# Designs tried in a protein design chat: VHH binders against Glycosyltransferase family protein 64 C3. Part 29

Target 1, 302 residues: Glycosyltransferase family protein 64 C3, of Arabidopsis thaliana (Mouse-ear cress) (q9c975)
Amino acid sequence: DPDPCDATNQREFQKLRSDQITVLINGYSEYRIPLLQTIVASYSSSSIVSSILVLWGNPSTPDQLLDQLYQNLTQYSPGSASISLIQQSSSSLNARFLPRSSVDTRAVLICDDDVEIDQRSLEFAFSVWKSNPDRLVGTFVRSHGFDLQGKEWIYTVHPDKYSIVLTKFMMMKQDYLFEYSCKGGVEMEEMRMIVDQMRNCEDILMNFVAADRLRAGPIMVGAERVRDWGDARNEEVEERVRDVGLSSRRVEHRKRRGNCIREFHRVMGKMPLMYSYGKVVNSVGEQGLCRKAGKLVFCDRD
Short names: E, the ipSAE of ESMFold2; O, the ipSAE of OpenDDE; V2, 0.75 times the mean of E and O plus 0.25 times the DockQ between their complexes.

## First folded at step 14 (VHH; framework vhh_7nfr_2)

Design j5 (from i6 with Y57W; at its last look DockQ between E and O 0.66; V2 from the best seeds 0.67)
Fold by ESMFold2, look of step 14:
Structure j5 (fold): chain B 302 residues (1-302), chain A 123 residues (1-123)
Amino acid sequence: as target 1 above (302 residues)
Amino acid sequence: QVQLQESGGGLVQPGGSLRLSCAASGFTFSDYWMSWVRQAPGEGREWVSDISGSGGWTFYADSVKGRFTIARDNVKNTLYLLMDSLKSDDTAVYYCARELYYGGDKEGYFDHWGQGTQVTVSS
């Protein structure tokens, strides 16, 4: 196990492949393996995907099951992308951001094992990222907020602004893997330890890293079809595949992530998260309203 | 084989106290967040409290905050719920559960449950 943070392992950005991406998928649930196999096959079929690394974080998974998973991933993924299955040495969520010398692309896509996106939307997200390579680009967003009564930062959803891209689909430059895992001294060490203690919030911490470096917020992109198999509102999927917790846990989940924001703020001594406004879409919609048949509707509506 | 077994339930009057225990075996107890979940007759399951593997972080449902205390003993592999100021609304079967989280904005889920212990608050 070589040191992933060895300075010789960080390649110059300009020397990395610019026309493709590497997909990093964090896997844990053995019951999601069939879905994971489908998602990997989908990414593999895209011409912009150079390689796919499945990062397996469940230490209790038998070697026999992992061998079968790897065989299925390579057999049933028809594209030309190389596929690797990496058994993590620990279940730490920080490990999903560990830099790897085999990643030879400027862009990496961090994604979950239960989110499926169509090829056009994947390609569109990549085109948006290429024009903004220093920013995080994704399809799922959240916000930090300030609770005036409690005088504290919180994790929330605003209807018209955002500051956080989720690892459900997070495209970024490879350099952020090194910034997250290898840089920032004792402050970053403490913040990564908070992620380990909470068993959560690695995505929020990456947003802190990117925001602090760029002094700009992330970019939300629209998707034509993105399925979130694990969302509680997805009623047509088997409960075990959805892997949704108790309904009452939703509020406490938000509080737990709010605790992470407060702890990261405390450690850094500042709030680097920046709001972004707007969603980048692959089609232009009519904005004007017209009166048709006595109703006020968009002018391009028939 | 993962095993979780609750004990310490019983009948108590309003305002009373109980301490629930959950004995854990078959896994490295200190590696996992643990939870208490309760279910009243004819109702769905309600999450009550969580505790981190080390015990350094605890969370409570609003309905029990200030009255219940979650704790763990990683030497004895035992999870506890100290219940004070009990109300009739606290009457339920209380379950010990092992939590798994695996990244992103994903609520935790429970992969193993105990058999439950009955708590009855009546007067």
Scores: ipSAE 0.539, ipTM 0.800, lowest interface PAE 1.9, mean pLDDT 86
Fold by OpenDDE, look of step 14:
Structure j5 (fold): chain B 302 residues (1-302), chain A 123 residues (1-123)
Amino acid sequence: as target 1 above (302 residues)
Amino acid sequence: QVQLQESGGGLVQPGGSLRLSCAASGFTFSDYWMSWVRQAPGEGREWVSDISGSGGWTFYADSVKGRFTIARDNVKNTLYLLMDSLKSDDTAVYYCARELYYGGDKEGYFDHWGQGTQVTVSS
């Protein structure tokens, strides 16, 4: 396979398409194939989508099944977007950020195979990104914090601020694929190794990379209709996910992600993550949040 | 075919110790996080501990922290759980399970389970 980090594969930003996006969807579970098909069909229906790449990370999936999936994706997806199914060479979570020569758009959308978003919200996110092309734009956010008692960085949810956009729906400039996968030297290599060891936290690492470069936090955008099927609160969640006490695992999972933050911080020697405030909403959509008396509140509320 | 087989369970007195083993086959053992999960009578499954592929990362439920130690031998394709200071509340069927992760904020899930081994702590 050609080296994805070959400089010859990097297109000049000015030569990349500015009017459309490339969607990179991570697939893995065969059980989610029906949902994946629905999600791909939805993205393909959008006029702003140039191409959709389904990145299949499960090496155990039979070729026959993948062939069938490809056929179904191409046959039943409306629109003019080109659809590709790529079986990843490894199950590494870092692979989702590999630069690809087939990506000819300035904007790239990273998303999961279990998140649905309506077309208007997608277009809105793209519009926000166009106005802020160097920032990560997304719908799902988290935060970092410093636990004074433990004297350590933590991964957390905060109602008023955020510093991390999740890969559930993350729009970025294409250059960040190269920044993540090809640059950063020994430190970046070490952090990617941590991701491989943890089998997690690639999204946090991307936020580190972006924040370090831009010196700004991500942008949260509102969505009119967004469905996260991966959320354990959904009744349709696979039985496999339901088998173990969800609450205790959630807490533990957050702690683990905190470890990632700490490790990335250690390797980089600094905390690049920056806080953002507020949610950008479409005028026709969700109520905007305003800062009143130092708190984020609904703009129409005192 | 992925196979997991637990062993080492038994009857012990409170304060006693046990070592559980899980023999794995049919996959590259070192590439996967492995977990111990237990199920007490009449209760749901409870996650106990897990360990990264290389063994560099270990995590424990609060209920067992400081008493249990998870380990693995990737040459032998074996997962271990050292259980010390056992309590009556530790009585359960213990399962080993292979973990999969999709990345992001999503928790890992278990795609393969062993048959379990019974641990009974009683005076």
Scores: ipSAE 0.808, ipTM 0.916, lowest interface PAE 0.6, mean pLDDT 91
ESMFold2 (binder alone), look of step 14: mean pLDDT 86; pTM 0.875

Design j6 (from i6 with L100P; at its last look DockQ between E and O 0.68; V2 from the best seeds 0.65)
Fold by ESMFold2, look of step 14:
Structure j6 (fold): chain B 302 residues (1-302), chain A 123 residues (1-123)
Amino acid sequence: as target 1 above (302 residues)
Amino acid sequence: QVQLQESGGGLVQPGGSLRLSCAASGFTFSDYWMSWVRQAPGEGREWVSDISGSGGYTFYADSVKGRFTIARDNVKNTLYLLMDSLKSDDTAVYYCAREPYYGGDKEGYFDHWGQGTQVTVSS
């Protein structure tokens, strides 16, 4: 697309497919290519997936390797979903959220090249999203917090509250691509520039965008089986990957992502992130969730 | 392809100073956060400091804050660590490391390392 923010690229919600999703998978590490191929094949086999766009962001990858990757993606994945390999026009992490005219579904799934999820849990996540189409829905969550001693916003994990869905698995309304990339004027331009400087935090910024627009928190969904090969705390990842993360690098990572939260708060002049509580799991007879008084509760069916 | 080459290590007295350098090649240096990581004898590797691609953001481990200064020269493709007020606890092999460009909440690894340079602070 020559201008991803062209108004003709943003189709009306009602005219978009309601029964399927488009999967947007970031890829960068050539080492991850075998896992990426498996993940794409898995998504392709699901009837709810209309198309899969692999967004390749590593400029150093040889053309021959990319050609082989594309051939493998299409050959390994005999399902009905269309599969594209897109070499990003920019190394910016903001590019993962560019709107694309080929996305014809109401929902998009933003995900990473190292997260596996089973088909039934994927379909369940979609059913939860359909009941709450303005919310971010995902399986991996984090929290913002306020450190009273340091008097600053921080990035953290709480046992039973959250405010941030990670792009490891983030299902959302296609409209948020336009909100993130095309709208919000000079404030969003500055915040996207902070993402570029940090080489991180695009996921946190998307959470700010969604929370500010809806004034509601995200929804955590449980999965029957999920693997996160990128999490250094996972012992199985350590056996499959030669590199082991440094324990002190996790401290640096938390400092940097906390700085992003502080910077986004400074630019917006407010903290739009909202806490959500509880995890939605697949149970017989359950309905969608709504927020009441800061808690998730079952909604009436609409 | 990606190459990181450290230099400037050596033996120093307590309270002394050193400047470490890391020459980078094979990638667009100014696009990447760069880090210094150290490994003391018998210990795991410890993150020391990092710096954004432009140099506008820097972070330090608590153990070195106020004594060490990270810097970069994007014309010479060189990362620096200025170490002042050195003490015996700073004795380690110091590595230059590059963070992967792949975003999101990806914790816990560096994708390229130098061979390291020894810093010894004589007690």
Scores: ipSAE 0.495, ipTM 0.777, lowest interface PAE 1.8, mean pLDDT 84
Fold by OpenDDE, look of step 14:
Structure j6 (fold): chain B 302 residues (1-302), chain A 123 residues (1-123)
Amino acid sequence: as target 1 above (302 residues)
Amino acid sequence: QVQLQESGGGLVQPGGSLRLSCAASGFTFSDYWMSWVRQAPGEGREWVSDISGSGGYTFYADSVKGRFTIARDNVKNTLYLLMDSLKSDDTAVYYCAREPYYGGDKEGYFDHWGQGTQVTVSS
């Protein structure tokens, strides 16, 4: 396979398409294939989507099944978007951010195979990104914090601020793929190794990369209709997964992700993550949240 | 076919020690996080500890922190749980479980379980 970091594969920003996006969807579980098909069909229906790349990370999946999946994706997806199914050479989560020569758009949407978003919200997110092309734009956010008792960085949910956009739905400029995968030298290599060891936290690392470069936090956008099937609260998903962790496991998961923050901080020697405030919403739908007097409030409340 | 088989359970007195083992087969053992989960009589399953593929990272439930040690031998495809200072509340069936590879902010999923081994702490 050609080196994804070959300089010849990097396109000039001005030569990339500005009117459409490329969608990179991570697939892994065979049980989620029906949902994946629905999600791909939805994205393909949007006029702003140039191409959809399904990145399949499970090397154990039979070729025959993948062939069938590809056929189904191409046959039943409406629209003019080109659809590709790529079996990744490794199961590394870092692979989702590999630059690809086939990506010819300035904007890239990173998303999971278990998140549905309506077309209007997708278009809105793209609009927000176009106005802020260097920012990570997404719908699912988390925060970092410093635990004074433990004297350590933590991964948390905060009602008033956020600093991390999740890969459930993350729009970014294509350049960040190269920044993540190809640049940063020994430090980035070490952090990517941490991701491989943790089998998680690639999304946090991307936020580190973006924040370090831009010196600004991500942008949270509202979505009119968004469904996260990966959420444990979804009963239908539980039927497909043999065992869902208990609340204690959730807490532990946050601690584990906190460890990622600490490790990245250790490697970088600094905390690049930046807090953002407020949620950008479309005029039609959710009420916008604004930062007033250090608190998130509804923008229309004064 | 993925297989997990626990062993090492038994009856011990409070304050005693026990070592559990889990033999794994049918997959690349070192590529997966592995967990110990326990279920006491009449209670739900409780996560106990997990360990990264390489063994470089370990995490523990607060209830067992400082007393239990999770370890693995990737050459032997075996997961271990060293249990010290055992308490009556530690009485449960202990399961080894494989954590699937989902990526992202995925919370607490297991895709394969062993049959379990009984641990009883009683005077």
Scores: ipSAE 0.773, ipTM 0.911, lowest interface PAE 0.6, mean pLDDT 90
ESMFold2 (binder alone), look of step 14: mean pLDDT 85; pTM 0.864

Design j7 (from i6 with G108S; at its last look DockQ between E and O 0.84; V2 from the best seeds 0.78)
Fold by ESMFold2, look of step 14:
Structure j7 (fold): chain B 302 residues (1-302), chain A 123 residues (1-123)
Amino acid sequence: as target 1 above (302 residues)
Amino acid sequence: QVQLQESGGGLVQPGGSLRLSCAASGFTFSDYWMSWVRQAPGEGREWVSDISGSGGYTFYADSVKGRFTIARDNVKNTLYLLMDSLKSDDTAVYYCARELYYGGDKESYFDHWGQGTQVTVSS
């Protein structure tokens, strides 16, 4: 779409297909292409996936390489999902959330090019989303917090609550793409500019958008197997990611994302993020403990 | 092609000050976040500070906060680290590094490094 906001204005999002999802997956690094191809193939094999849009954000990638990538994505991906490779018009992280008139599903899955999830857990996440279509649903979560000593909002992990779903795996209604990119006037323009200046935090801003509209927190879902290939704690992480000690990079990362939360709070004049509790899992089992043979075990275990 | 050249290191006494410089060439300097990273003998590399492309955002490791100031001059394509109240544990080779990032909850990483400049704080 030459103007995606005009193309999707007045759209009745709630009437889009509700039985499938569209996967929007970012690509940037040429070094990640083999992993990206594997991940696209995995998604394409699920019957709940209608289409996969690979959003290529690196403007320096030669057209020849992109042609080869598209050929490989099409040739080696099983299933009936349509696959598109879209060269994004800019390197802005905000472009990840542009609405597109060609996306005909109510749900979209925003995900990274280095996160794998098993098909059963993908389908379970969709079931949870279908029961909660206004909420963000994802497998990776974080929290905002308030640092009493510094008297400021921070980006953190709480052990028992969360307020932020990460774009590693973020399922949501397509309406939020329009809300993020096309609405909110000067306020949203400034917040999108903060994302550009920080070169980070587009996912946090989407959480602000959803929380502000919904006035409810996101939902964390459990996965049977999820692999985060890009986590710096992996032994197989690229050498350039391991150039500086893990603790040093996590400190900088936390501070930068905390600053984003403070900036979004300043621009909006309020803190719309809401805490959620608990993880939805696809297992129903006895939670009570029974004493059997002198040991405490779940009552329904043999 | 991309070149980063540090200078300004040396020997200082505890409590002293230094200004490190990093001359950048071969890329559009103002488009990139830049970092200072240090490595003490026998230790891994430690991130010290970074600064946004425009200079509007800065961050510091807790060990240097309040003592060090990062700055940039986008006309001269130069990154600076102003180091005050130096301590013996600030002794290290200091590197200038260019940041890249993938977005989301992923740490930035460094695609280009300078060769480093030695800072020694004698007790």
Scores: ipSAE 0.674, ipTM 0.861, lowest interface PAE 1.2, mean pLDDT 87
Fold by OpenDDE, look of step 14:
Structure j7 (fold): chain B 302 residues (1-302), chain A 123 residues (1-123)
Amino acid sequence: as target 1 above (302 residues)
Amino acid sequence: QVQLQESGGGLVQPGGSLRLSCAASGFTFSDYWMSWVRQAPGEGREWVSDISGSGGYTFYADSVKGRFTIARDNVKNTLYLLMDSLKSDDTAVYYCARELYYGGDKESYFDHWGQGTQVTVSS
């Protein structure tokens, strides 16, 4: 396979398409194939989508099944977007950020195979990104914090601020694929190894990379209709996930992701993540956050 | 075929120690996170501890932190749980499980389980 980091594969930003996006969807579970098909069909229906690449990360999936999936994706997806199914050479979570020569758009959307978003919200996110092309734009956010008692960085959810956009729906400029996969020297290599060891936190690492470069946090955008099927609270979630108490697992998961933050911080020697505030919304129907008495509250609330 | 087989369970007094083992086969052992999960009578399954493929990262439930130690031997394809200072509340069937991650802000899940080994802590 050609070296994805070959400089000859990097296109000049000005030569990349500015009117459309490339969607990179991570697939893995065969059980989610029906949902994946629905999600791909939805993205393909959008006029702003140039191409959709389904990145299949499960090496155990039979070729026959993948062939059938490809046929179904191409046959039943509306629109003019080109659809590709790529079986990843490794199960590394870092692979989702590999540069690809087929990506000819300035904007790239990273998304999971279990998140649905409506077309208007997608277009809105793209519009916000066009106005802020160097920032990560997404719908799902998290935060970092410093636990004073433990004297350590933590991964957390905060109601008023965020510093991490999740790969559930993350729009970025294409250059960040190269920044993540090809640049950063020994430090970046070590952090990618941490991702491989942890089998998680590639999304956090991308936020580290972006924040370090831009010196700004991500942008959260509102969505009119968004469905996260991967949320364990959904009834449709695979039984396998329900085998252990959900609440305890969530807590432990956050602790693990906190460890990633600490490890990345250790390697970089600094904390590049930056806080953002507020949510950019398209419709009057979505409640915006307002600052009242020094606190962020819903604008319609006292 | 993926196989997991626990051993080492038994009856111990409070304050006692046990070492559990889990023999793994049918997959590249070092490529996977491995977990111990326990189930007490009448209760749901509780995650106890897990360890990364290389063994470089370990995590513990608060209930066992400081008392239990998870380890692995990738040459022997074996997962271990060293249990010290055992309490009556530690009585449960202990399972080893292969852990999978999809990435992102998604919890890991277990795709293979052993048959379990009984641990009873009683005076």
Scores: ipSAE 0.852, ipTM 0.940, lowest interface PAE 0.5, mean pLDDT 91
ESMFold2 (binder alone), look of step 14: mean pLDDT 86; pTM 0.878

Design j8 (from i6 with D50S A61V; at its last look DockQ between E and O 0.73; V2 from the best seeds 0.74)
Fold by ESMFold2, look of step 14:
Structure j8 (fold): chain B 302 residues (1-302), chain A 123 residues (1-123)
Amino acid sequence: as target 1 above (302 residues)
Amino acid sequence: QVQLQESGGGLVQPGGSLRLSCAASGFTFSDYWMSWVRQAPGEGREWVSSISGSGGYTFYVDSVKGRFTIARDNVKNTLYLLMDSLKSDDTAVYYCARELYYGGDKEGYFDHWGQGTQVTVSS
C-alpha cells in the first residue's frame, strides 16, 4: 500500500540477487484465466524463477473469481516459486511497470498471460540477460521507422533489424521499473498519460526509457518453442478477435502504435530508439565464424 | 448490462450521405475506445473507424478516409459516423463496437456489439 516510488527510491538495485528472476505477468480477461494458470505453472517449474506476481488489471473482476484464481495458481503450480496475485487499483497499463520492494531479484521478466515459452529457452534468455544486464532482452521484436513520404515516425517490422522489445516477453533489470514509474518529471508524466489515453503503448514507452538511458538497442533471443496464443494468425486465437478481418485490424493497430511513437518523440524532442541486428540463439552451426574481407562469414571446413 | 443501439441506416443513392448513431448505456462510455465495423453481404467483418475515449484520436481504414468522420458525444453517450460520398462498395451492415484492450502489441478485442444498421447504396 506504500507509494511504490517512495518504497524503492533508495534501493540499491545492483545488489539484488542475480541468480534468479521474478516474473511479472499481466492479466485482465477472465476468459484468459485457464491459459494464465497454465503459463504460471510452467514458469513456476523453472529453477531460475524465484517468484511470480500476477498483476490483475481488470477492476470489474468479481472478488470471488480472483480468490478462486489465486487458490488455483498456488495449488496447481508444481515449483517452489512464490506466487502472488495483485489486484491493481486501476486498469492503467502503466501499472504493470510499478516497482515493488517485495521483488528481490535484479532481473524481472515482463510478460503477457498468453505467451508460452519452453524452459530451456527461458533459461537461455536469462543467460543472455546476465551477460547484458542493462539491455532489454526478449523474443518478440518490432521496429520504429521513418516514412519518407509522410515525413513521420512509424511502427513497423523489418526483416533484419529491430528497436523495440514487446511485453509479450521482456526481460530487464528492475531499475527500469523505477525509471519508468518514478523518474523523468513532467515529460514522463505526459508520456504515461498518452499511454492511458491510447490504452496501449506502455511497452514502446519502456523501450524509449531504456534506450534513452543506455544509448544501445535491445537484444532479440531465439526460442526453441514459443507460442503466442494472442496472435490472430494462430488457429486458437480468441473467437471475437477472429470476427473482424485480420488485415484491417493489423493496419489499425500499426496506425495507433505509430501515433504513440510520434507522440513520445514530440514530448522528448528526440528519438532515443536504436536499431539492433541479429538474433541470439542457443546454438550456432558447428562451423565457427571468421572475418574475411571485412565480413563475418563461416570459417572454411577441414 | 452493456447496450449498444445503432440507428440512421437506410437506402441512399451513390454520392449521398448518411449519419449513423450508436446510443450506449450500461458502462462509463468515455473510458472506452469505440469503433464502427461493417459487414458486406457474403464477406467477413471489416473495421471502418475507431475513436479514443476522449475523442482526441481517430483512425480510419484507407477506403473511407476523407469521406467518413467518426465522432462521439460523451455527455449523451452517443457514437456517430458521418458518411459522405457514399459508393456501392459501402453497402453493408454497420456495427457499433466497444473495445476491451490487452496492452502491448495486440489488437483490441471487441467485447460488445450493437445489432447493426443496414446501409444500402443503390440506384
Scores: ipSAE 0.634, ipTM 0.844, lowest interface PAE 1.3, mean pLDDT 86
Fold by OpenDDE, look of step 14:
Structure j8 (fold): chain B 302 residues (1-302), chain A 123 residues (1-123)
Amino acid sequence: as target 1 above (302 residues)
Amino acid sequence: QVQLQESGGGLVQPGGSLRLSCAASGFTFSDYWMSWVRQAPGEGREWVSSISGSGGYTFYVDSVKGRFTIARDNVKNTLYLLMDSLKSDDTAVYYCARELYYGGDKEGYFDHWGQGTQVTVSS
């Protein structure tokens, strides 16, 4: 396989398409294939989508099944977007950010195979990104913080601010694929290794990369209809997955992700993540955040 | 076929120690996070500890911190749980579990479990 970081594969920004996006969807679980097909069909229906690349990370999936999946994706997707199914050479989470020569758009959407978003919201996100092409734009956000008691960085949810956009739905400029995968030298290599060891936190690392370069936080955009099937409430879809103590696992998961933040911070020698405030919304129907009495609250809340 | 088999459980007095083992087969052991989960009588399953594939990262539920140590031998394909200063509240069936591949902000799934080993702490 050609080196994805070959300089010859990097296209000039001016030569990339500005009117459409490329969607990179991570697939892994065979149980989510029906949902994946629905999600691909939805993205394909959008006029702003030039191409959809399904990045399949499970090396154990039979070829026959993948062939069938490809056939189904191409046959039942109504749009004009080109659809590709790529079986990745490794199960590394870093692989989702590999630059690809087939990506000919300035904007790239990173998304999971268990998140559905309506077309209008997708288009809105793209619009926001076009106005802020260097920023990560997404729907799902988290925050970092510093625990004074433990004297350590933590991964958290904060109602008023955020610094991390999740790969559930993350729009970015294509250049960040190269920045993540090909740049940063030894430090970046070490951080990618941490991702491999942790089997998580590639999304946090991308936020580190973007924030370090841009010196600004991500942009949260509102969505009219978003379904996150990864939510524990929807976990019945995966029959083989046994969930243990949802609350305890959430706490543990946040601690793991906190560890990632700490490790990245250690390697970089600084905390590049920056806080953003507010949510950009398209319609009056979406409850905007308003500052009341010094606090960000939903505008409709007294 | 993925197989997990726990051993090492038993009856101990409060303050005693046990070492649990989990023999793994049918997959590349070092590629997976492994966890211990316990289930006390009449209660749900509770996560106890996790260890990364290489063993470089370990996590514990607060109630066992300082008392339990998770470890692994990737050459022997074995997961361990060293339990010291055992308490009555530690009485449970202990399971080893393989963590399922997941990315992003997903809260942790297990795709394979052992049969469990009984740990009883009683005076």
Scores: ipSAE 0.851, ipTM 0.938, lowest interface PAE 0.6, mean pLDDT 91
ESMFold2 (binder alone), look of step 14: mean pLDDT 86; pTM 0.880

